VH-VL binders against f9vpa4r286to426. Designs and how they scored, part 43

Target 1, 141 residues: f9vpa4r286to426
Amino acid sequence: VIEEIKNAERVIVIGAGTSYHAGLYFSIELNRLGINSLPVIASEYYNVRSKKGDLVFAISQSGETIDVLQGIRMMRNSGAKIISLTNVIESAIARESDYKIYMRAGPEIGVAATKTFTTQLASILFILSVLKKENLKKMEK
Short names: E, the ipSAE of ESMFold2; O, the ipSAE of OpenDDE; V2, 0.75 times the mean of E and O plus 0.25 times the DockQ between their complexes.

## First folded at step 19 (VH-VL; framework fv_zimberelimab)

Design j7 (at its last look DockQ between E and O 0.07; V2 from the best seeds 0.00; counts 0 for: pae E 16.8 > 2, placed apart)
Fold by OpenDDE, look of step 19:
Structure j7 (fold): chain C 141 residues (1-141), chain A 123 residues (1-123), chain B 110 residues (1-110)
Amino acid sequence: as target 1 above (141 residues)
Amino acid sequence: QLQLQESGPGLVKPSETLTLTCTVSGGSISSGSYYWVWIRQPPGKGLEWIGSIYFSGSTYYNPSLKSRVTVSVDTSKNQFSLKLNSVAATDTALYYCARGYTYDQYRPWFDYWGQGTLVTVSS
Amino acid sequence: QSALTQPASVSGSPGQSITISCTGTSSDVGGSNYVSWYQQHPGKAPELMIYEVSNRPSGVSDRFSGSKSGNTASLTISGLQAEDEADYYCSSYTSSNTWVFGGGTKLTVL
């Protein structure tokens, strides 16, 4: 996963609702690290022109969000690789991903996706921490 | 208005496969907002969830039945189906199809139900 | 999977208020606010009465209300009427990505 992110020409982070907001944060942080990233709201996936070399990072609690699923399918067809972050094992989005990350948050507690949003951020922060460590190692060489 | 209707044989012999179909009308099964669900109720007993399917084909099964259950969807016919293998007397029940709601969250409630179809397992 | 625990039966007189409990674990009732209640009259399909612990679908009487504390959800029916006589089932989503029902409660209106 880390290598894919590092080697991607562009990281497209796609999500809906609260997951989109998590993705927005991730995209901002990636750009801060010098990694080209584009946040995409799932309902507008058709406005994105993806290509080989792109990496799609799909965030969906259910893993069944139709706009996200349709988005990753379109982008995959263009040659993009897919990494998913979902709460449900073997969800539709997960099964259609090259790399699967599960947040393992269990059932959402609130009406608002607070629990899953927190776990999404935790997962994103972990990924970012690893990326930062790798970047530091390069600087030490 | 949305309507669900179960169909299939009312009698199945032991060890055979039970096959039921739910026909959805008044709405499209190809919606990202819903799961399609099978639930059964043995005579005089409670409700038991069997399995759920998303229109994309993602399935979820009751662990106690997983080895014998297959749920499928046919978007072209606006139907979804249940197959239960190796049936026994304990599989005698009223079988319901229902619609469950989801939007990037799994929901345990089912807002539309069929009338149910009785399936009796007997030699 | 095991069913959620409900009392086998409850009874009340017209005009009274009754409560039906639904007890699960931290993996289902206690683990989310996705608890629902269904009413089933004899010979009829279940009808959704409450979703997400306390929300009523359109068309459902405001005499029906839901709550949850810890691993126990509750359905309260106020102003009990003869037509409320039915079986009631609770349901919950689980941490294993499954759905589970309660054993059902028979409500008798005296």
Scores: ipSAE 0.025, ipTM 0.648, lowest interface PAE 4.3, mean pLDDT 90
Fold by ESMFold2, look of step 19:
Structure j7 (fold): chain C 141 residues (1-141), chain A 123 residues (1-123), chain B 110 residues (1-110)
Amino acid sequence: as target 1 above (141 residues)
Amino acid sequence: QLQLQESGPGLVKPSETLTLTCTVSGGSISSGSYYWVWIRQPPGKGLEWIGSIYFSGSTYYNPSLKSRVTVSVDTSKNQFSLKLNSVAATDTALYYCARGYTYDQYRPWFDYWGQGTLVTVSS
Amino acid sequence: QSALTQPASVSGSPGQSITISCTGTSSDVGGSNYVSWYQQHPGKAPELMIYEVSNRPSGVSDRFSGSKSGNTASLTISGLQAEDEADYYCSSYTSSNTWVFGGGTKLTVL
């Protein structure tokens, strides 16, 4: 998933409610690392024109958030690849994504069992730490 | 055949806590395709959504009731439950449990309903 | 305390077409394609009649149709029959991950 994020022309981060706020943080940190990113409130998905080369990072703890599902369908139809971050295996959003990250069985980041926003942030922080470590290696050269 | 069945007290005293349980048979509550929902209908009045739960424990509540309501799930018993604190006469209603099916399509609507259980709040 | 406004009652004669309105806001009906309609006969649980504004579940008569314009959704029943006498509720999913219902409309077949 890391290589897809690094190679995307743009990373569109879509979420609703608290997931949007987690996604906003992720998008800000991606931009600081030099990765073009656009945070999107899920209910406003229809205002975003996606294209080939876009990567959509969909955040939904249940994997059933309707506006997120509709958004990823539209963007996938326009040529974007979809990464989902959910905590439910076999959810609708996970099933329709090209790449899947599951918070419960994901990277070893020590998440709390039922605090969904905290779990989302922990997963995002782990992804960012891997990206940041690669950026540090580049600076050392 | 999927069936939802509400159970709990028919009479609750004011200021006490109402607890209802919905037992799911003929299907699994642990399926990733469904939300599990509580809806009520005061006698002679319309429907009011109370709250919903995903089998992982994630909940969503009607803002007007959020301070008093808790919805929970017990996957080992194939059940989900409603707890409504500090009940008053205005909480007298027919309480339904229901299922929303979202597998493979957007389906933010309720396709299976229990028969409902009447709860009266009275001294 | 419904978020969506429906007329309290409507009536029609057998064979007539009747329309029930459901008015909301841009954050629910106006901004959502997830309007649904439920039929409830006395003493029975509600049954889904229309989903996604205009779609019928399998087994629902094509006499039932739905539409939306702006912030108002409509349920139309053509060829009205005595069995159609019931309460009808609209519902919408909102951008805040909540479900809201209309206040209900009593349909009387004369």
Scores: ipSAE 0.000, ipTM 0.438, lowest interface PAE 16.8, mean pLDDT 79
ESMFold2 (binder alone), look of step 19: mean pLDDT 89; pTM 0.912

Design j8 (at its last look DockQ between E and O 0.42; V2 from the best seeds 0.00; counts 0 for: pae O 8.1 > 2)
Fold by ESMFold2, look of step 19:
Structure j8 (fold): chain C 141 residues (1-141), chain A 123 residues (1-123), chain B 110 residues (1-110)
Amino acid sequence: as target 1 above (141 residues)
Amino acid sequence: QLQLQESGPGLVKPSETLTLTCTVSGGSISSGSYYWVWIRQPPGKGLEWIGSIYYSGSTYYNPSLKSRVTVSVDTSKNQFSLKLNSVAATDTALYYCARGYTYDQYRPWFDYWGQGTLVTVSS
Amino acid sequence: QSALTQPASVSGSPGQSITISCTGTSSDVGGSNYVSWYQQHPGKAPELMIYEVSNRPSGVSDRFSGSKSGNTASLTISGLQAEDEADYYCSSYTYSSTWVFGGGTKLTVL
């Protein structure tokens, strides 16, 4: 999925609540790396016009967030490819995505809303670290 | 005021299919980020989760019942339903419908419950 | 068999505090912040008393408190009153997309 992110015309990052905030961070860091990105609050998906060449990065812990699901359905219908970041195998969002990333699940003592955000950030930081390494290798060559 | 009401037969013969319907009033089954569940309680015993359905149509079932259970939604009637195949005496229980809330994040608790309907499986 | 272990019964006198335990595993109670507690009076539907281990819904008395340590969640009722006599159930969500309930605890106010 790294190559899909690097080659996309634009990476649209969609999420609700805490997932939106994780997605906003991801989008900001993608833009700093020279990858065109747009963060989207899931409930406002109708304000975004997607097209073929767009890549949608959908963040949903449950994989059942209705606003995210509605958003990726609209954008997929417009020709975008969908990558999902979820924690539930075979959820609606995961089933309707072209590529699936399941969150890095380390040892957990308890689960809270803020801990969900930390897990999403860890997954995003890993993706960013790989993108940074690939970018550095390309410069060296 | 949101209310959930179970309906269906009170008596079902062994090996038949139990069908229950939950009617939602004072709110819309298709509004907000809600999921809808069936929970049962055998007489004098504890609670058992049966299955859940999301507005998207996604279903999740208790593994011990999964082979016999179907949960469905009819948004035009503001209802969701339970089908339990091949019932036996051990399926005699008080059956509840309930609501959970998933707006923004998944919230795995049940905030509204129906009054329950007793279903007896007997010849 | 319920997946979470609760004592079958507990008793207390008016004005005292009692604690009901709910013991599971690292894959449910220990690993989850989604433990909830329900009160059920005879002949009535369950009512949510505690969610996310320790939070009270609006309208639930501050005499009810929840906590968790390791694989055991606890419901504590202080200032015990006659109307607290009921069955109490704990519940947890698993990451296999299932809910599990405890076997229930009958609270008797002496």
Scores: ipSAE 0.071, ipTM 0.662, lowest interface PAE 6.5, mean pLDDT 83
Fold by OpenDDE, look of step 19:
Structure j8 (fold): chain C 141 residues (1-141), chain A 123 residues (1-123), chain B 110 residues (1-110)
Amino acid sequence: as target 1 above (141 residues)
Amino acid sequence: QLQLQESGPGLVKPSETLTLTCTVSGGSISSGSYYWVWIRQPPGKGLEWIGSIYYSGSTYYNPSLKSRVTVSVDTSKNQFSLKLNSVAATDTALYYCARGYTYDQYRPWFDYWGQGTLVTVSS
Amino acid sequence: QSALTQPASVSGSPGQSITISCTGTSSDVGGSNYVSWYQQHPGKAPELMIYEVSNRPSGVSDRFSGSKSGNTASLTISGLQAEDEADYYCSSYTYSSTWVFGGGTKLTVL
């Protein structure tokens, strides 16, 4: 996962609702690290043109968000690799991903995503921490 | 209005495969907003979830039945089906198909049910 | 998959209020607000009465209400009527992305 992110020409972070906001944060942080990233609202996936070399980072609690699923399918068909972050194991989005990351958050407590959002952020922060660590090692060489 | 209707044989012999089909009318099965579910109820007993399927084909099964259960969907026919292998007397039950609701979150409730179809396992 | 725990039966007189409990674990009832209740009359399919612990679908009487505390969800029926006599089942989503039902409660209106 880390290598894919590092080697991607562009990281497209796609999500809906609360997941989009998590993705927005991720995208901002990636850009701060010098990694070209674009946040995409899932409902507007068709406005994004992807290509080989792109990496799609899909965030969906259920892993069944239709716009996210349709988005990753379109982008995958263009040659993009897919990494998913979902709360549900073997969800549609997960199954159609090259790399699968599971939140292990359990059922969402409220109607509005809270626990899931925090676990999304935790997962994103972990990924970011590893990326930063790798960058530091490169600088030391 | 949405309607679900179960169909299939009412009698199955032990060790054979039970096959049921749920026909959905008044709405499209090809929606990202719903799961399609099989639930059964042995005579005089409670409800047991069997499995769920998304229109894309993504499935979820009851762990106790997973090895014997296959749920499939046919969007062209607006149907989804249940196959239960190696049936025994304990599989005798009223089988319901139902609709579950989902957006970007799973919903554990089922708002529309079929009338159910009785399947008896007997030699 | 183990069922959620419900009392086998409850009874009440017309006009009274009764409560049916549904006890699970932190992996299901206690793990989310996605608890639902179903009413089933003899020879009929279950009908959704409550979803997300306390929400009523359109058409469901406001005499039905739901709540949850810890690992226990509750269905309360106020102003009990003869037509309320039925079996009631709770259901919950689980950590393992499965659905689980309670064992069912038979409500008798005296």
Scores: ipSAE 0.010, ipTM 0.603, lowest interface PAE 8.1, mean pLDDT 90
ESMFold2 (binder alone), look of step 19: mean pLDDT 89; pTM 0.919

## First folded at step 21 (VH-VL; framework fv_zimberelimab)

Design e1 (at its last look DockQ between E and O 0.33; V2 from the best seeds 0.00; counts 0 for: pae O 5.9 > 2)
Fold by ESMFold2, look of step 21:
Structure e1 (fold): chain C 141 residues (1-141), chain A 123 residues (1-123), chain B 110 residues (1-110)
Amino acid sequence: as target 1 above (141 residues)
Amino acid sequence: QLQLQESGPGLVKPSETLTLTCTVSGGSISSGSYYWVWIRQPPGKGLEWIGSIYYSGSTYYNPSLKSRVTVSVDTSKNQFSLKLNSVAATDTALYYCARGYTYEEYRPWFDYWGQGTLVTVSS
Amino acid sequence: QSALTQPASVSGSPGQSITISCTGTSSDVGGSNYVSWYQQHPGKAPELMIYEVSNRPSGVSDRFSGSKSGNTASLTISGLQAEDEADYYCSSYTSSSTWVFGGGTKLTVL
């Protein structure tokens, strides 16, 4: 999913409440890395015009947040690709995404259920870490 | 004030299908902020989650019951329903409906419950 | 059987403190911040008393407190009152995205 983020014309990060704030942080850091990014409050999804070339990074712990689901449906219909960050396998948001990142380890692995913001931030920090390493590798050529 | 009320037969014969309905009043079942749940307690046994349904139509079922269970919503009647196929004596239980929150933060606990309805499976 | 073990009954005198245990495994109670407690009076619907191990919903008395250690969660009721006489159920949302419950504890106020 790293290559999709690097190749996107714009990364739209959508979430509600605490997930929006995690997404805001992600969007700010993406812009600092030279990746065009726009944070979106999920309830205001209808104010955002998307197009082919956009990548939507959707954050929802349950995978059932209605405004996020409605937002990704609209943006996918306008040509955007969807990456979801959720905790629930086979949730509506995950099923309707092109790429899926799960914050949990899986059904038989003993990864503890944790508070939404902490797990979202940990996932975001890992993605940013990989992106920063790729940027450094490019500079060493 | 939100209220949940279970309704359905009190007695069902073995191998038949149990159908229960939960009527929601004082709130809308069509709200995308909530999810709706069925839970049961056999006499002298612990509580058991049966299944959940979300505004999107997503359903989640207890793996031990998944092959026999269907949960559905009727928005025109502000109701959601449980259908349990091929019942046996072990399905005798007090059945509850309940509500959970899933908008900003997923809250995997239930803030409103029905009073429960006893269903007996007997010849 | 229930996935979580609770004592079948507990009792206490008015003014005393009592604790109800809820024991599971590392995949439910031990590994989850989503432990909840429900109170049910006879003929009434269950009512949420504690969520996320130790948090009280608005309107729930601070006499009710929750904690966990290892695979055991505990509900403590201090200053017992007659109206605390009820059934109490624990619940956990597991790492497998399922709910597990205790079998319930009947609290008698002597």
Scores: ipSAE 0.330, ipTM 0.740, lowest interface PAE 4.0, mean pLDDT 85
Fold by OpenDDE, look of step 21:
Structure e1 (fold): chain C 141 residues (1-141), chain A 123 residues (1-123), chain B 110 residues (1-110)
Amino acid sequence: as target 1 above (141 residues)
Amino acid sequence: QLQLQESGPGLVKPSETLTLTCTVSGGSISSGSYYWVWIRQPPGKGLEWIGSIYYSGSTYYNPSLKSRVTVSVDTSKNQFSLKLNSVAATDTALYYCARGYTYEEYRPWFDYWGQGTLVTVSS
Amino acid sequence: QSALTQPASVSGSPGQSITISCTGTSSDVGGSNYVSWYQQHPGKAPELMIYEVSNRPSGVSDRFSGSKSGNTASLTISGLQAEDEADYYCSSYTSSSTWVFGGGTKLTVL
């Protein structure tokens, strides 16, 4: 996963609702690390033109969000690789991804996806910490 | 209005495979806001969830039945099906198909039900 | 998976208020607000009465209400009527991405 992110020409972070907001944060932090990243609202996936060399990072609590699923399918068909972050194992989005990351947040409590959002951020922060560590190693060489 | 209708044999012999089909009308099975469910009720007993399927093919099964259960979907026919292998007398029940609601986030409840079909397992 | 715990039966007189409890664990009832209630008359399919602990679908009488505290959800029926005599089932989503039902409660209107 880390190597894919590092080697990608562009990281497209796609999500809907609360997941999009988590993705937005992730995209911003990636750009701060010098990694070209584009956040995409899932409902607007058709406005994005992806190609080989792109990496799609899909965030979905359910793993069944229709716009996210359709988006990654379109982008995959263009040659992009897919990494997913989902709460439900073996979900549609997870199964159609090259790499699968699971939040293991359990069921969401209410309408506002507070629990899953927190776990999304935790997962993202962990990924970012690893990326930063790798960058430091590169600088030491 | 949305309607669900179960169909299949009402009698199955022990060790054979039970096959049921749910036909959905008045709405598309390919909607991303819904998933499709099988539930059964033995005579005089409570409800038991069997399995769920999303139109994309994602499935969820009751752990107690997982090894014997297969749920499938046919979007071209607007149908989804249940297969239960190696049936026994304990599988005798009224079998319901239903629609689950998910919204953007996974929020499961069953808002539409079929009338159910009785399946009896007997020699 | 184990069923949620409901009383086997409850009874009340017309006009009274009754409550049906549904007890689970932190992995189901206590772990989410995805608790639903269903009414089933003899020879009929279940009907959704409450979803997400306390919401009523359109067409459901406001005499039906739902609540939850800890690992226990409750269905309250106010102004009990003869037509309310039925079986009631609770349901919850689980941390294992499965669905579980309660054992059911038979409501008798005296």
Scores: ipSAE 0.023, ipTM 0.641, lowest interface PAE 5.9, mean pLDDT 91
ESMFold2 (binder alone), look of step 21: mean pLDDT 89; pTM 0.902

Design e2 (at its last look DockQ between E and O 0.24; V2 from the best seeds 0.00; counts 0 for: pae E 4.8 > 2)
Fold by OpenDDE, look of step 21:
Structure e2 (fold): chain C 141 residues (1-141), chain A 123 residues (1-123), chain B 110 residues (1-110)
Amino acid sequence: as target 1 above (141 residues)
Amino acid sequence: QLQLQESGPGLVKPSETLTLTCTVSGGSISSGSYYWVWIRQPPGKGLEWIGSIYYSGSTYYNPSLKSRVTVSVDTSKNQFSLKLNSVAATDTALYYCARGYTYEDYRPWFDYWGQGTLVTVSS
Amino acid sequence: QSALTQPASVSGSPGQSITISCTGTSSDVGGSNYVSWYQQHPGKAPELMIYEVSNRPSGVSDRFSGSKSGNTASLTISGLQAEDEADYYCSSYTSSSTWVFGGGTKLTVL
C-alpha cells in the first residue's frame, strides 16, 4: 500500500459524505508530503479522468456506497489501481480493490458516522506516519 | 412497476434444505441503490429478518440463523435465492422477499414486498 | 436476537386517535433514527407505513404519523377507520448491523 502511494503519479481520494471529509484531509496531507493528490466527491466521479499510473484511494464505511463503487470501476477501467478503506469486510468496494484496508470500527448505527470517521482518520494518520518515516529514510540516504 | 415473487416447494422434510427463489420484475436487481432481503413469519406470529444481499454478492445474516442460511444472487436471471439447511418444525413460516434501500449504509426499511410463500416443515 | 416490545393489542372507536408504542434499547431504537412501521392485513404482506421514525412513503395516509423519544418509538393513527384494523410491526436497525422487528400489535376498531 505504501509503495503504491509513493509510486503513484497521482492519488485520487474518493468518498461520500463523512468519508469524503476524511478523504479531503488525507489528500491535503499527501500534498503536503509532495504527493500529488486530488480529493473527489463520490457523486462527481464522472468528472474525473483517470489513467494508468493513477492510484485511487476509496473511503467508504459500508463498502457499498453506490457512487464510490461506480467511480472506482470507471477509474479501474482506465488503468488505475485501487486501494480501499472500508469498515465492512468483503464489501463490494473491498472485493473490487487491488488492496484492502479495514478500519475495524465495528458497526455504525447513526446517520452521523462519528465512530467510523474517527477510525478513518486514525487509519489515515497511520498511513501518513509511515509515509513520513519513509521520506525521512530517503533523506538520510 | 416493481414486483417481487417468491417460488419454491411448499413442503420440506426435517433435516433437509429449504430453497426459495425471489424473481424481480419491473426493475433491475443490479441497481446499486437497493439490496434484497428475506423475511419470514411463522403462522400467527411476528416477522423475522433472515438475511440480505447486494447485487455484488455482499451478504448479511440474522445471527440466530447464520450457520444455516445462505443467500445468493443471480443478476442474469434477475433473481435472488435463500437456502436454509437442517430445517425443523420451527422453520415453518410464510417466507417473504423484499427490497431495501442503500446509500452509504444499508437503510433498514423495506418498501416492496412479495406476497409470500408458505413453507411447511413436516415428515 | 430479541424482538422490540409492542403491546399485544390496542383498540379504538372510529374517529379516535390511537398510539402504538415500540420499546427497544440504546442499541436499536434509541441508537438511531432507523425506525420503521409496517401494516399487515390478514392474508396480506406487510406494507411500509413509516420510515426513519416519522416519514411517510408516497400513498400512505397522513392519518399515520411516527415519533420517537429515548428508546421508545410511537405510531399514531388519527381519525381511526375500520380499514385500519390490522397488525402493526415496528422495526429498527441494531448496533450489530442487523434488523429487528417488534412482536406486533393487533389493532381492533370497535
Scores: ipSAE 0.028, ipTM 0.685, lowest interface PAE 2.9, mean pLDDT 91
Fold by ESMFold2, look of step 21:
Structure e2 (fold): chain C 141 residues (1-141), chain A 123 residues (1-123), chain B 110 residues (1-110)
Amino acid sequence: as target 1 above (141 residues)
Amino acid sequence: QLQLQESGPGLVKPSETLTLTCTVSGGSISSGSYYWVWIRQPPGKGLEWIGSIYYSGSTYYNPSLKSRVTVSVDTSKNQFSLKLNSVAATDTALYYCARGYTYEDYRPWFDYWGQGTLVTVSS
Amino acid sequence: QSALTQPASVSGSPGQSITISCTGTSSDVGGSNYVSWYQQHPGKAPELMIYEVSNRPSGVSDRFSGSKSGNTASLTISGLQAEDEADYYCSSYTSSSTWVFGGGTKLTVL
């Protein structure tokens, strides 16, 4: 998943409500790392033209947010690849994604248990920390 | 005004299949902002979630009932349905349909309920 | 047995405050901000009183408040009135879009 983010021509981050705000933060930090990123409010997905080379990072705790689902369907049909950040393994958004990140991974007993923004942000911070670590390795080469 | 109305048989024989329908009026079942659920309450006892269905067609079931339960939607009739196989006396309950909201952030609580329909499982 | 534990009954006099507990585990109440409370009068459908631990829907009196500490959520009703006499259920959301309910508490207004 890290390699897909690093190699994408553009990372489109889509979410609704609080998930959009988590995505906005992610996009800002990606741009600071030199990765072209566009945050998208899910209800306005139809205003975004995607293409092959785009990577869509879809944020939905339930995996059933309809505007996010419709957005990833449109963007995948235009050639983009989809990464989802969800907490439900068999959800529609997860099933229709090329790559899946689960906030609570595995078939084990668990709960989608806390304020969504905080958990989404923690997942995003982990991804950013790995990307930042890779930048430091490039400096040493 | 949004209204949910359960319908179906009041009496079902053991080992047969219970089928209930919830008719939605004053709103659209095909709205992506909502998900639809079945909940039951045995006489004099507490509530039990049975299953849910989303606009996408995704269904989620209570693990204790999953082997016997199917929830489905008929958008042309603005209805969703519950099918419970192999019923027993312990399935006697007041059955409710209800609505949840899932537009921006997920809201896992139920803001509208039907009035309930009593189903008795008896020979 | 219900996944969440509530007392079977609680009582109070008009004007008093009472609290109904809802105890789960770290896998539900303790780890979740998706705790709700429902009021059910005899012969009626449940009505949402509290969502997300402590929020009230529009039209619900501010005499109803919710909180949680550790694995226990609480519903507090202040200024008890006769119409508060009902059954009260807590619920918590789990992963994979599942819900668990408490066994219910009958509130008697003396």
Scores: ipSAE 0.224, ipTM 0.695, lowest interface PAE 4.8, mean pLDDT 84
ESMFold2 (binder alone), look of step 21: mean pLDDT 89; pTM 0.911

